# VHH binders against Glycine betaine monooxygenase reductase subunit (bmoB), part 17

Target 1, 368 residues: Glycine betaine monooxygenase reductase subunit (bmoB), of Chromohalobacter israelensis (q1qyu6)
Amino acid sequence: MTQNFFNPVTTQTWTNGRHNVRCVKVIQETWDVRTFCFMADQPVLFFFKPGQFVTLELEIDGEAVMRSYTISSSPSVPYSFSITVKRLPDGRVSNWLHENLQVGSELVVHGPVGDFNVIDYPADKVLMLSGGVGVTPLMSMTRWFFDTNANVDLQFVHSARTPRDIIFHRELEHIFSRIPDFRLHIVCERGDESGEPWAGFRGYLAQAMLELMVPDYLEREIFCCGPTPYMKAVKQVLKSNGFDMSHYHEESFGATPADVRADVEELAEQAEAEMEAVDTADMLQVEFSNSGKSIRIMPEETVHAAAAKLGLHIPKACGMGICGTCKVKKLAGEVTMEHNGGITEEDEADGYILSCCSTPKSHVAIEF
Key: E = the ipSAE of ESMFold2; O = the ipSAE of OpenDDE; V2 = 0.75 times the mean of E and O plus 0.25 times the DockQ between their complexes.

## First folded at step 5 (VHH)

Design k04 (framework vhh_vobarilizumab_d1)
Fold by ESMFold2-Fast, scan of step 5:
Structure k04 (fold): chain B 368 residues (1-368), chain A 119 residues (1-119)
Amino acid sequence: as target 1 above (368 residues)
Amino acid sequence: EVQLVESGGGLVQPGGSLRLSCAASGFTFSSYAMAWYRQAPGKGRELVAGIYEGGSTSYADSVKGRFTISRDNAKNTLYLQMNSLRPEDTAVYYCARDESWYFGPYDYWGQGTLVTVSS
């Protein structure tokens, strides 16, 4: 599109509905990811909540096809909007877009819509967790925070397969270098000899890694977007550590029709419930009342080990029940305690146990 | 109780084809990402191909264009179609349930099936 003289103050805004747009720019982000930038024939302001998506109305091999893509651009740059599309092996729509969508291509979009957005869930401390192309809605949110000078403590953890697969790498580094309260962590599954040298975190995002990168992750409003297995693993970590899931928000990467999304979510919920039922059927709950933390453990694990998993340090000088250093008060439940003289009968009568040699036999509550 | 049982391995000549199958039980098969790994003699296990719940697939560079991963949710079965086999494809092939590609300790594995590309 050539620029026309127009008044930006009186430029019309879009509304949720059907819109005719034209592709004005195509950007190669990585070897298998492209960004497509769209404008209307007459200038229009594309305002939306960062994290929202549009649905593309396409004609592929004579068939009408609809696919939803998150808006990767920010409403702070409102004369255009962008989607960022990874070419999926055997993906009908993503391959068609990469092969056929070019500058000058016209199409219809529906939107903006979406509940996965940063405006409806305001917080002072935010954690963004992204895997692969799941970076796209989180990039929209991050660009918005940056451009509006938002007063937010932002931690961003991005997982990629290799260094060459990091989408928006240079822009992320630029944004996060400019704001003291913004911190960026990038994890690569493995190194890549064909890419730039990688000196950052390696492997899969593990709970211990998350604890080191974002020690206060359980106190943040969390936005997660990535492949389904990635998001399931994140939810498992959060749930096993007592996170309030009302502060967890997610969006699946890729474009899925509404009917298919409903089916996928239902099946994922069933699988998660089945896993939880099996994994917790023989697990015991240990609650630490003073710290407000709880965890599920296997029957063979000690109270002391349970506390350690939650970052709680109960002192101990021995692991054999000889000294009373690990003594804590049990408020509820039953334990098996094997000790070698480190606790008196009077202390036991008052509800005390030695955490390093006490194994729960039921749900227990500890004063710690 | 999660069980994965591989079959279809055997001896095949270079340039030949082989189809591996993995019968899954003890979980809702359609709700999980599935993968094929292999371990060559004297080497560690490596990812060969993966298929997500939604049908999206990924392949190791060494097998792209030659191997095809697919699934049949009605039969709770995962497949690996191997074409244009090479001596370097010789390995024990493992079926795995990948609950998370980002948290490897949670993978469940079958016992494996041997593929030998020779003579």
Scores: ipSAE 0.000, ipTM 0.150, lowest interface PAE 13.7, mean pLDDT 78

Design l01 (from a09 with W102F; framework vhh_8h63_2)
Fold by ESMFold2-Fast, scan of step 5:
Structure l01 (fold): chain B 368 residues (1-368), chain A 120 residues (1-120)
Amino acid sequence: as target 1 above (368 residues)
Amino acid sequence: ELQLVESGGGLVQAGGSLTVSCAASGSIFSDYTMGWSRQAPGKERELVAGITSGGDTYYADTVKGRFTISRDNAKNTLYLQMNSLKPEDTAMYYCAADYYEFTGDSFDYWGQGTQVTVSG
């Protein structure tokens, strides 16, 4: 095996782009969650803003697949970075990673990218609200605060189904027991059937709990990440109490049926307003052949947005042309596609486009 | 609070088709991961199909290619379309919902079930 000797003084930082990495450590976090730690063969420092993510470029059963995962590690440990992956029964990629990604495995990653980060929103009082696997970007931020001895009043509220589902439980308790201005609150819906009964807070996070745990929650910079119903409940509490939402930041794991429905309703209202307010002479037609639907959109609108306005759900995860989730086949017309590696040359040759970053130049027809 | 009520079960001939449905009331349906589990007499409950809030689907190997799970968020209804039914598909079919990301058979809410009987 070749030894890698890193010089911390002269080692260069990575840049946003494509990187070759090797898995150097695999950690079982819970019964269904694993952390994978990566290093580069060439000495490199993985600096990023805590909360940012990477996109994995994988080959599964002969198919090129892209998937985004939050960097769960902190840039305070810069010779490696980690992702934390929950195994989902429906998750082709999450199951493949759990079964095939081992120490020594090589893969390509794209990044770092993401606007959900603690560096761009500095504050003396911070509230982190996490649900389930949504703990991952907030753990990156917390590790950064801990490792850099940040002068911050940190309140962390984590919600999980059962105690055995609390990701990073021991590390969270360790970090928060050591710093007087760091406080941890954990809410479980119920106890483990075969384990010790849960003696802490029970149920779903409610306004009364938040007022009890974090009496000054309306004075804090808030970072929230979790399941859609969790984040909606949080936002409802904040809005109903007059919170300044410019101090609220959130991240989701991709489009949900609720998000798609909300987007469709909002975009339908927006399209109605645009049809009333603007001349349609400069609009371009997008036809969805399988659905038998068509719509006229402004030149700067994406194919994905056009589909959403018609009630058609084209999957998307990153929205930045990296992950390939929004790939659809173009049957006719021309588009401008500005992608960041989420589509192969062979897919482009076969007429595929990424709907989330493709805007029509002419009348277009899409196979959807 | 979320309440789930299944319907559409019944007696069907081998090789036939049947659609069972689950109507949700209470909390907002579209935010939940939904699934169908079944239990035959004297056997353990097994997860047959699942659909996440993001639209990703899962099927047990026993039903892949024959069963299709779908959801209608506007009607707060979950469906399981069952084709090419076999006598071994005979079971009580349960609708289930999970507030958090899908975790197999560990659901938070369950319906009372609807009986599907396949004769041959």
Scores: ipSAE 0.012, ipTM 0.420, lowest interface PAE 8.5, mean pLDDT 80

Design l02 (from a09 with D31E T33A A97R D98E T103S D105E S106P; framework vhh_8h63_2)
Fold by ESMFold2-Fast, scan of step 5:
Structure l02 (fold): chain B 368 residues (1-368), chain A 120 residues (1-120)
Amino acid sequence: as target 1 above (368 residues)
Amino acid sequence: ELQLVESGGGLVQAGGSLTVSCAASGSIFSEYAMGWSRQAPGKERELVAGITSGGDTYYADTVKGRFTISRDNAKNTLYLQMNSLKPEDTAMYYCAREYYEWSGEPFDYWGQGTQVTVSG
């Protein structure tokens, strides 16, 4: 066993970007859920906004694959960060991680990123709604509130299949038993193999349950994470009762991300060859305002590809507009965006686009 | 951790009977819905029978009246009794357990299956 000591006074904070990390601990949370804890090769402080995620860069069966996972740990414990992964039936990446990722394993992560966080949406009264593994970003937020002694009225409603499937069950009970303004409600579809009957709520989360558990749910800042049908049902209840949806925030992981090839260098080489062979009058300009860089690209080339040619690394997990990892703010111009659920209508209204599936129709300016 | 191992398959003449079994290890499955699915080469996978934690059963129309699903929670074992077997019942039979209901398919497959071949 080799212990690595570092100076806590001079330890640097990580930044958004590409990081080499090593798995230092594996925790079995439930029969099908594991937490993987990571540290960097050189010591860093992993500060992020609770609810943000990282994208793992993996090689599976000779193919480059990327997948996004929320950071389940809190930035209040910054010397490591954790992801919590449920083994999905027929899941390529989740099964690979459970079978191959062990203490000592090295991998590359991109992040931290994400707009689903409690820092940008401060409120005195918060409602967290989670289904299954959707508990992970909300657990990060809850750990942060607990550790910082946040002055917040927190209601947490979690839905699970059985009591055995409640991820972080004992930790949730501990946190919520210690703070008067924190209330925990757990709904299970049925009992489990423990032999003791489940004495709590049974079935699916329904409007009547929300009215009983959280009578003031329409007055709260709402954070929701779970399977697509779960979140759709929640939004239907909220909209039918006149809720101001500007106070509703969700993180989607019900969509299955497609595999992504690690071909950024190849794409850049192909684009350079194309520019030499084609009339430059057909090209459109993409400006990246924060970096002060700009480039002319061919019609039908993506904003993400334009950034890559300039050495700018916008996170990319799917390349098909499913996962939202490539989301950037558009300041000017028009794009054609063909996405498969990785961006909300509210994000589009606010000027956000998915760079991996957005093609300029005019000269555009991007906040990156 | 729950592991499922199917057994009892084999070659049977048309009109015959066969019982396949699924042994669970690691944990008791009394609280879970369990089922049997099958897949023949070139055909889609078909859920043929299911049983809830409470013992309620359901069957596909293709096997209704011929197949009987049952469970023994004390032995952690699931059974499928197949009567009046037909050549079209030839398939690899998989023991299925319920997965998280909102993950898509309500059942998944954790065993390598047991082959049932019905000849005329």
Scores: ipSAE 0.000, ipTM 0.143, lowest interface PAE 12.4, mean pLDDT 78

Design l03 (from a09 with Y100W W102Y S106Y; framework vhh_8h63_2; at its last look DockQ between E and O 0.44; V2 from the best seeds 0.00; counts 0 for: pae E 6.3 > 2, grease 26 > 24.2)
Fold by ESMFold2-Fast, scan of step 5:
Structure l03 (fold): chain B 368 residues (1-368), chain A 120 residues (1-120)
Amino acid sequence: as target 1 above (368 residues)
Amino acid sequence: ELQLVESGGGLVQAGGSLTVSCAASGSIFSDYTMGWSRQAPGKERELVAGITSGGDTYYADTVKGRFTISRDNAKNTLYLQMNSLKPEDTAMYYCAADYWEYTGDYFDYWGQGTQVTVSG
């Protein structure tokens, strides 16, 4: 084992890009949530802005898969970083990680990247609103504030289904009991039948609860992450009370393969009608070699949209070029690709593109 | 409060197909994780399929490859397409909705059920 001989004074920081990492610790957080902690093969300092994420490059059943996960650890502990993963029923990646990722496992990650962070939005008074697994970026931010002894008035409101589902429960209690200007509030939809009785707020986060827990919530910089109905409810409360939404920040997850399938079926129905209406003089041809299909599209349309018009289901988890789910191999032609870390320099050199953010500049051929 | 009403159940021969649907009203349907559970006489309730607000799907091993769950957010409707039906699929089928990221257990809202009977 040569991993123990490194010089902390000369240890370099990582940069945005492709990194080989090894799992060094696995922590069971709840009955269905695990934290995986990673180190690089050559020691590096994993500095990032708290709230940023990485994209995992995996091989599952012989197929290349990319998925983004928020870094749940803090850059204040820079020799490693962690992701926290909830096991979703039929969640291909989450189940694979829970079943196969162990201490000693090696994988590739891309990052760090992301605009949802506390460094770019400094404030004296912060409100963090988290639901379920949405706690992960906010935990990174909270750990950073705690470890750097930040002079901030922090209110943290976490919502969970039941007490047993509270991710990081003990650590949250520890951090918030130690700092007088840090306040923790936990809302549970209901209590556990076999657990300790829940004496706190019950139900879904509501305006009345927020007013009681954080009376000055409208004066705070707000960071929110949680399930879709949670974030919508929060935004409705804020907007109905005249909150300046420039001080509201949220993190959302991309569309799933099932959403992409539904969108593709709808777009395919429209393809014939659109072709009748559109002047084809400026159109570019996109050929899909494996399916034997081709279509002409306007220069401003994406490769993913072209596939959808032909009924081809290219997976798409985000429309921002972050997660790499829409990655396909380009066999010929040129595209303009605007991405945010969802593809590596090596993949680009090998001819891969992200179909959801790639617009043809010439006639192109895609391996799909 | 979210209300769920199932329809489309009935009698079908083994090897046949049937689609059951669930109409949602009250709360915003598109924001909820949805599922289909079934219960045959004298047996425990079994979760057969689920779909998150983001569209990730789940299937029990007993139905995987035969059943397809889908949602139409514009119509506030959940579907379960059942193919290659077996007599063992005979049960009352319940629509369910969940506020949280889908955990494979515990739903917040339930419909009254629709009976599916598969003859041998």
Scores: ipSAE 0.153, ipTM 0.591, lowest interface PAE 5.2, mean pLDDT 81
Fold by ESMFold2, look of step 6:
Order: structure tokens, then sequence, then C-alpha cells
Structure l03 (fold): chain B 368 residues (1-368), chain A 120 residues (1-120)
């Protein structure tokens, strides 16, 4: 059963589909790993099953490119979602994202989808096994268990090349030090070249090491994500010890799954056809009186997005109609405003709207 | 500890072909990403080609279309087939390995190298 932690308002919940999002935060996690956080311009709650992924629809050097990334954030905080990307030396997409994706950048994502998740395979005792950037879907699961006060006995074994390469290291240590039934084990292949000592386990994850860390590992539901050699080694240990592999779940970093690619391509083609059908007849004018600028937008776009396209900077914080920061005065026209308490009835009576969650129903004039 | 030994280097005339090999021992060869790097006298080491444990390959632009990397996991052997050789291909060729797929120019394990000399 899916749990809904926060659904007290009429804000829309995203479902598998094509979504326009904007990068709102970039975090440098390690020397070669960044987290990119996204929100929608329309008020959207980003619920998903922890472990699922999105597929980015990008244009790089004039070419359409698709790339899937697991969602590293938890749906327990549904106001945004994040992906975490390791920069690969010759990786076209990963390098492009690190070099070009910044706060304010817009892109299209598809999803959420994926069978690798903790909702469809509930268990009282869980073992998470990750290598390198494979930590990302398991971090989503960990944040979920922590934030929801889950009654789960959680063992997490993370493998990295060096201590410098441990993604989310401080957060993992913090979470796992505070919950009695949560245990963290970090394995580094070797120490840093800088000579900083590593007091934890050294080498590759092997049967003897796993038995020492998690002696009851054969009794657990196992979620594994990492480099191919890592996952093969894990499976060999499990099979050679009689593990019931129906309790083993894995996700790999490879090409977008074929069924997901087909859905993404269909939706992209449908969106192009819809744009051709509606982009002249159905657009509505939004005029900004103080600046003297105007733009035609689709009825699904917000007044705030319209201003942003014109280089006008209406203050915005939550983007969900809660905080009231994006409030502007409407001089003419009608909007649909789906707010979550960020505006009073008195303000509405005085002609104010929340630009971040208002979409035009007619041509609209804004005092800005 | 993984150990790597290259062989097959030598003198080759420009336009010719040569295969260099790398024998691996001491660990499970099939679990590693493997690569070939080269270093000409007075120059920095250059990644030439790589092959993941799953068989995906990548090549430097300077050799793409002329060189082919391959692996035989049953024999624990990595190969580099070099065709249409040019004098600028002259270098010491090193076999390299790393546990973590697609690791860029950094590899944990290196062989001693085998010299390839292309004369003109």
Amino acid sequence: as target 1 above (368 residues)
Amino acid sequence: ELQLVESGGGLVQAGGSLTVSCAASGSIFSDYTMGWSRQAPGKERELVAGITSGGDTYYADTVKGRFTISRDNAKNTLYLQMNSLKPEDTAMYYCAADYWEYTGDYFDYWGQGTQVTVSG
C-alpha cells in the first residue's frame, strides 16, 4: 500500500508522464558528483515509490538525447525531487549536466517509473547493498524509511573506491547513528591518495566481509545497485549460499529500459503534435503593465513562468501557493489559482493572485 | 591483487598491423574494466581504449576506427588490435584495470608495458 504523508490540500500530484521542471538547487556532493533539485512551475506534489527513476529529455549540440537517472530524494518531502549525477570523463550527458544545468534551467523529464522500489516489496528486515553512484536509489529509500519512522531493521552496506568518493557520507553517518535498528557499513577499495587513513573495512565486498557485517543477510530482503562487477559478486555470494533470489532486487545503470523509452518517445511525439495544434489558437496573452512587456502562453503555464520568460523577476519561494511570496496584483482578466493557503480572501477581493499557481483563463493584465 | 603482463610489442612498418596482449592473474579478470594506455617519450600517458566488464568499448579519437580492444574472459586476456599504424602511434603500451566501470584515465592496476615502434 502506498502511503500519502502530505495530501491535505488540493495541489495536484504528479503521475507517470511528461513534465516541465526547473532546476532550483545544485549541490556539489563530491569532487565529481552533483545533485540537481527540481520543482514545477505549476503546484505539484512529487510523490513516487522510493527507488524509481525519471528520464531526462535533453537537447545536446542540436541532438535529442534521453538519459535515465534514479530519484535520490525521498517522496516524504514531495515539494521537489532530485537526481544525483556522477561526472564521467567521456560521458556526454553527465558532463553536459555538470557544465550546463544550473539554478533556473528548464528541462523536460518523464516519469516516475521503475519496479526497483521498497513499496512493492515490503519487509521487516532489509539489506541495502550499493556501489559508487548506485547509492542514489538506496538513498531515496533510506530517507523515506527515516522520514516516515518506518518500523524496519535496516542494514546498509555501501562500497566506494576511496573515502573521498563516498556519496552522502555525512548524511548517511548522521541518519544511521540515530536509529537503533539502522546499521551502516562502508567499504572502501583503498584509502585516499592524500594519505588520510580509513578506519573502516578495506577491499571489495566478499562473503567473509558480508558475514561479519550482516551475519543474518540470508534472512533479509535485499536491494542492490552498483557497478556490474559489484552486482555480479553479490549475486554469486547469495546463490552459492542458497539465498532465495525472489527476495533479491537490483537496478543497473544502463540504457533507458525499452518500455520506458517507447513511452517517452510516444509522449514526446504527442507533445509536438499538440503544440502544433494549439500553439496559435489556444495561447493567452499575459501583459505586465509596469514593464510594458507581454507574452502569449499556454493555459497550463503560470503567470510567474510568463514573467520569467520575459526576464521579469517576480519573487518566488515555495512555488506551491503556500508562502505568498509570489503575490501580484491582477488588473484585468481571469485566472485559475490553485493555492494552498498562501493568499487571503481579502487579498483576492483586492485583485491579488499568487503568480506561481495562477494560470490564465483569458487574456490577463498584471501590475508588474 | 590483480597482476597484468603485456606482450606482443615490436617494430612495425607504417601502415602495418600489430596485436598486443595482456595476461591477467591474481583476481577475477571478468569483473574488471580493462584498458590500454600509451606513453610516447616526453609525453603524458594517453588512454587509448577501454572495455567494460560487460563488453562495452570506448576509444580515443586518435585511434578510433583503426584500433580494436577485446577481451577473452576464459583466458584472462585483454587484446588490442592495431591496424593502419602511424609513426605517432609509437609508444610504450600499458595494460590497465579498474574495478569501477568507466573510470576515465585513472586505473588502479598497471602492467609494465610493451614497446610498439612504428617506422616510416
Scores: ipSAE 0.014, ipTM 0.433, lowest interface PAE 6.3, mean pLDDT 84
Fold by OpenDDE, look of step 6:
Structure l03 (fold): chain B 368 residues (1-368), chain A 120 residues (1-120)
Amino acid sequence: as target 1 above (368 residues)
Amino acid sequence: ELQLVESGGGLVQAGGSLTVSCAASGSIFSDYTMGWSRQAPGKERELVAGITSGGDTYYADTVKGRFTISRDNAKNTLYLQMNSLKPEDTAMYYCAADYWEYTGDYFDYWGQGTQVTVSG
């Protein structure tokens, strides 16, 4: 019986807003780039338009800081989302993320938002132009096209400083090697003097190079993301050759747009107000009997999250109530459990719960 | 192509102050990450300070608290204010520009340098 892992009745979809998420994986992409993968405490499918971004709400050194990052994962894998962050020299947020964000870390994200996406601008012929970490939104788009078997003629030109700086190099090669209508071109400014030789295109992306790689570039919907000089050079080439710029789209890795900041601030204020409004009286106590630790949590928090706050690590894999890895014994109290088949009726009858999708209705005691 | 020309170097006594400047031409100065590197005789070139197009700054540990990098985009000029200079700061100081955002490790354009000598 193919266990239907998807229960639409119990699984919520991610919508634009303020969300509590937990880092569940950290991937080293390059020497200075990491991918952070997130899940929600509650079963949530993360739907978004490929190319959209989220804004992280962080507290660094006692100061509230917001920073936007493109979602680098595809909505075709909805159980989590990821951001890919390049470490910047003395960058406040990027360095903090690299140094402090780890599996188990919790943070608040706002979104998804953004008009730089392939859903709003459908086309049969697409050209993606990326430079450096600008590859991240385009990777989301590419993964989406690949996973959905999109009927798209895709040309992808990625520019990097050196071969070691190519983000998602292996994955890009993998994707593009499998789809005849997908073509990948990688340009490196220079070779890696200490590493892998580069036999491909060298230098900066210019008109002659683009014409050689993508002769029909003027007929394509163009998505561009990269350093300012890079994007300006691209635009200059397009304009000088009579490209209809209404088919040109770009995203900048600059400061969070003012409108997004305002929205995030408003949402943050609302959240604070809601938290203040939550009468300490509404907090429920979760006790872990083996450790002797206890914590008061909000009504919407899971038993698993409660444990995590106490430094207790209950094993968890899916977070969706499917795998059963987070099963614990409830000794006392009542919980609301929304699972997707990860626990049997027999187990429930024996007092077991899935901690990842159980929220206390009363004070509870857990054997852990 | 971005052209960079340094100025303001000279001889200064230990504990003194000096400001070096870099005039940029040939491209949009404001689009680039800028930096100062220095090379002392017999030593490798080292990054001293950097400033992004957004104005974020970074410094080598050896100069942190003493040096200040700044830029005037309207004048296409990069500055390095050096205070509390030490003999160890003696070097050829180079202005540099980075095509890539936030790399800080490599620069694409370099000036000819200006000599800073700190006497003990």
Scores: ipSAE 0.389, ipTM 0.749, lowest interface PAE 1.3, mean pLDDT 88
ESMFold2 (binder alone), look of step 6: mean pLDDT 82; pTM 0.830

Design l04 (framework vhh_vobarilizumab_d1)
Fold by ESMFold2-Fast, scan of step 5:
Structure l04 (fold): chain B 368 residues (1-368), chain A 118 residues (1-118)
Amino acid sequence: as target 1 above (368 residues)
Amino acid sequence: EVQLVESGGGLVQPGGSLRLSCAASGSIFSDYTMAWYRQAPGKGRELVAGITSGGDTSYADSVKGRFTISRDNAKNTLYLQMNSLRPEDTAVYYCAAEYYDWGEYDYWGQGTLVTVSS
């Protein structure tokens, strides 16, 4: 790209919503991990709470696909934001991003959102526990602490498969070597095939390792991010030792992304089987006005599930349930909506609902 | 560490069934995410089915409804029940394992050949 002399004094802050962005830099972090850095065409300041995420709006093989990625950059460097993506051998979106997203690529993002952040849970003593690409929100938090000269006692424990798989290894060592109250511990399952010697802890994170690395771990505010089995192992250790779980915060990254793929024939067959077993007198009608389709569903079925049974593909979050990608406008009727922050009070007042967590209480009409 | 050995492959006619087994030794099997992969002649390796330590399953679209993955932690064994077999299912089937569900499998078996032909 050409040199940019934008005026930092007049640059406006972004807001939660839909944003057009352009990829301005691609960094190879490890052999299978890349960081993508984004800016808007007109400069904005990307302020957010460290640990929050964005949802990417993509078109893959002619299909609309939504996927959430943690912002790995810090709001202390607000002229851009970055996401860090591991290429999964069987991953549709991660492979598409690695193959197609390059400097100059344009895309739409939704955000920032997320409750897993360091600002809402202030503490003098913090423990960060990360596994693999789960390092990304914790790296955002760590960069923020470093750049703002935060008065915090920080212990960071990162688990990786092999030394070559340690994401942000050199930057983490740099940050933690410069701040006396920051301590870094890395556990590798094994050495890599390169024959690189690993002199640190080996195997899977175990209670004995945690006790040696962070003797006061039960006295800390804990932020954990990694694959589901990793986080379950951590929680088991904490609960077994009487930890107050109100001081434990987690976010998952290891869930297989929920594709917008639907086997329309299988869904139709499942709907027929359900209708044979169910008393249709208790069914509620869901009408989709734009498509001209309607279906009767049982109480407790979601609006999103009703749409899927009709072959209508409402975009869905990557399993986090809080990013609002399934938002649709309700034209009539009442629903029960169980949400975790993916919709604003203003959107609710305007008649919007999150289809993946909204169940009809009456006959409803949806703009879709 | 996990060591994996597959068995149960063979020749079967279209529409037939086979049950593949993968015996694991070494580490605590119940803690591992397990998968079945296959590689057909002249094609790349592809995921067939996966099962987490918690029992959550996933399937390739080409096998969904026909194949069932399951595990028996007491016997340290992973299974793949293959029904309604088609000629395009002909491949060497591999068992794979990983601990933290990194999305990349660390341990692989030697493979077992499945041929679907008349």
Scores: ipSAE 0.025, ipTM 0.517, lowest interface PAE 6.4, mean pLDDT 82

Design m02 (framework vhh_8h63_2)
Fold by ESMFold2-Fast, scan of step 5:
Formats: sequence, structure tokens, C-alpha cells
Structure m02 (fold): chain B 368 residues (1-368), chain A 119 residues (1-119)
Amino acid sequence: as target 1 above (368 residues)
Amino acid sequence: ELQLVESGGGLVQAGGSLTVSCAASGRTFSKYAMGWSRQAPGKERELVAGITSGGSTYYADTVKGRFTISRDNAKNTLYLQMNSLKPEDTAMYYCATKYPTWSGYFDYWGQGTQVTVSG
């Protein structure tokens, strides 16, 4: 009952550190996503910079476990804070939270901390790019802008697997319908036969989609959060178009707070080493037959970028696959080509690709 | 008043070609991105192609390499050239753009033109 009788005039603010909290509300956001809302037993105001996170101190099967989750709520509603958690198929902590965290559950949290926030990077024009559960810090930022009547031109692009996987769908539509300078765009990897009809963009976020939705994307302060392949694809588009990356900000999942103990630091170091090894193993070989050169690149890197790393200069004019200047012949392998009309059906049948918008699906050989 | 009027649909044999057109009126056509969406019997509506005011294009994987979107700003007309048509391309085709006062993706549609591919 204490949580309903906070005195707003005399309530103290929290500080960076250890806090005892209680779960007071659980919201089912999608079939596999829940929001958990927390309050303290003693009244406290949870002020933070929108986009910051907390670290949960848990005991799972007798082991101490620490996991960071972004604060999805806004500091404009300071008597509680929320985290939003997607149940991962093989996730130890996310599954434990979904099964065991309920109204009345007591928890220890550490925070708030984090450099991914809109307060330290103020801008008149903002672009938010989110993939899946990466929507959580961007939702905190959006709620803050909405509640404070911020003078910001906000473009929000959210990517989900299907329409039923769109986290905060109704709330996003509500917020963006009320503010003329807020624009919402949603991309779905595929349709969902059980949901509302989906008439928008389908597939993975591509440069042409971004240009159609946000024509001035290169002039914006950019906040990006999502799976590693999603963020790598975004950075590739931005870098290939000369974007000043000092105006690009991203949040990665699995970051270990600087104040975490050595036992957790050892686990984080091991996980990062394993992730680096997997990233190297995922690389695909691109061979340039005429030059006798080859290189291993990530699947999201273009054939043109691979050539450039080897000192090979394939001509290009637009970088967007509309002019055909970067056309090269593919001798072997498979690529994903996201062209914008710069290649003919006849040229594709003859094995030609546009190197500036072609990424490898297998080991490939190019005539160059 | 913004108006989009599609035309050029019809019955085509599998492997054939067809071009559908969209005449836009009521605003400066050259300043807006335009697209084509389709809805087939028993399937969800999908965006198949888009073109920016600058001429950059998008194609859905289902039509990539077979369909070509283009625009004629002098005639305020959008085109979709469809080659190597398959029975799976049978659908009502809608011209699409952003409504001037609304947020979001292609959310203003014409009445549609029916394309039927026999096979």
C-alpha cells in the first residue's frame, strides 16, 4: 500500500548505487515480451537520463548473476521505473525473470548508469533506429520527449520480425499521432497472418527504405539499438554515404558495468572472446580472380567495400545501386543484391552484380 | 484534394508482361515518394516497390529482378513494369504515397487495379 501514498514534495531522489526494489506491476507487451515495473519500499524518485540502464542482482540456482537491462520508462514518471524483457529461447536470465518475477517480488538493482542517452547528445533533428527489444532505451527517450513537450523533429524507425512482434505498438501510435513533428515508421521482416494486415515495408532495413522514410537521415543525430547484425547493417549504410559517425550512437546488449566484480568480469571477458571467435568464423571469403587477391568479410559488408580493403578500386557514382557504375561479373557464389534499378534483368542473367549494394551469402568469386 | 487513380491492369498469361500506371493529382507530385502495394487473395497486403523524389528505388524480394518502378514528374504519373509474371503475382495493385498530414510509411492508397495471371 505504501507505493500509493508517496509525498511528492518531500520524496528524495535516488543516487548511483545499490537499491532494494519491489515489482509492483507486470505488463504483457507481446507474446514473448514483458514489462516489469518497480518501486522502493521507502519513497524515492527515480531520476535518470533517458536511455540509461540498471543492473539486476539475481540468485539463480544458488549462483549470483548480474544482468543489465535498459530502463524503458521515462524519468518524467519518477515514482517507479520499468524494464522490458524479451524471453530468449536459450536465455538463462530472461527465462528466469519471466518464470519467477511477479508482483511482490523483491530485487536488488544497481544504477542508473549509461552513456547512451539523449541528454548528453542534444539535437534538433533526431533519428531513432530500433530492432526488436532494442526499442526499450529509445522508448524511454521518446516518452521523455513526449512528456516534456521537447522541441525536436523526431523520426522513429522500428524493425520487428512480424506485426505481432511490434513492442509498444499501440503506445507508439498514440504518441506519434499527437505530435506533428514526430514520425513513426515500422518495418516487418515478414507478414503475420493472425494480425492486422501489413501494407508497409517488408524485409531487413535497407538503404532505400531509409531514404524513403527519412530523406534527411544523414543530417540527424542517430540513436541505434538492436541485434548486432542490424546495427552493423545500419553502420555500413551510414559509412558508405559519408555520415559523420560522431553523430551516431549505439547501445549493445551484454555490456558489463565498470563497477562489477572480477568474477563477473572474467565471465564477460570469456563471452567477448567467444563472440570475437564466432564473428571471425562467420566471415565469408571474397576472391578477386583477375587481381589474384582475396579477403574475408562479414556477411553485411559489400563486395565493393571488400575490394577497397584490398586496394582495388571498383568505380562507383551513387553507392545506392541505381546508376550501374559499380557493375562487376560474379563467377561463383551467392550474393544478396539490394539494388535500386541500376542493373538490367539481362545483366543479372549473365552473372553481373552491383558491387556497392551486394553482400555475400556464401564464399564468392568476382571477375576484377 | 489528393487523388491517386490506377489503370493498366488486366489478364495476362504466365511469363508475360504488363505495365500499370498511377495518375496523381492535388499536390506537387515531384516532391513525394511513391510506391506500389498489392493484395492477393488469401494473403496479406505487401509493399512491392517504392521510388523517392530523387529516383532511388526499393523492391520487395518477391518481385526483385522482375518488376521496375519509374516516375514521370512532367505527367504526374507513376509506373510499374511487370515482367516474367507468375500466377502468384495475381493481386489488386495499389498506388501508394504518404498522406500530407500524417506520420508513417505509405498510408494513402488509390482504388487499385486488378492483375490476373493465368497459369
Scores: ipSAE 0.000, ipTM 0.442, lowest interface PAE 11.9, mean pLDDT 80

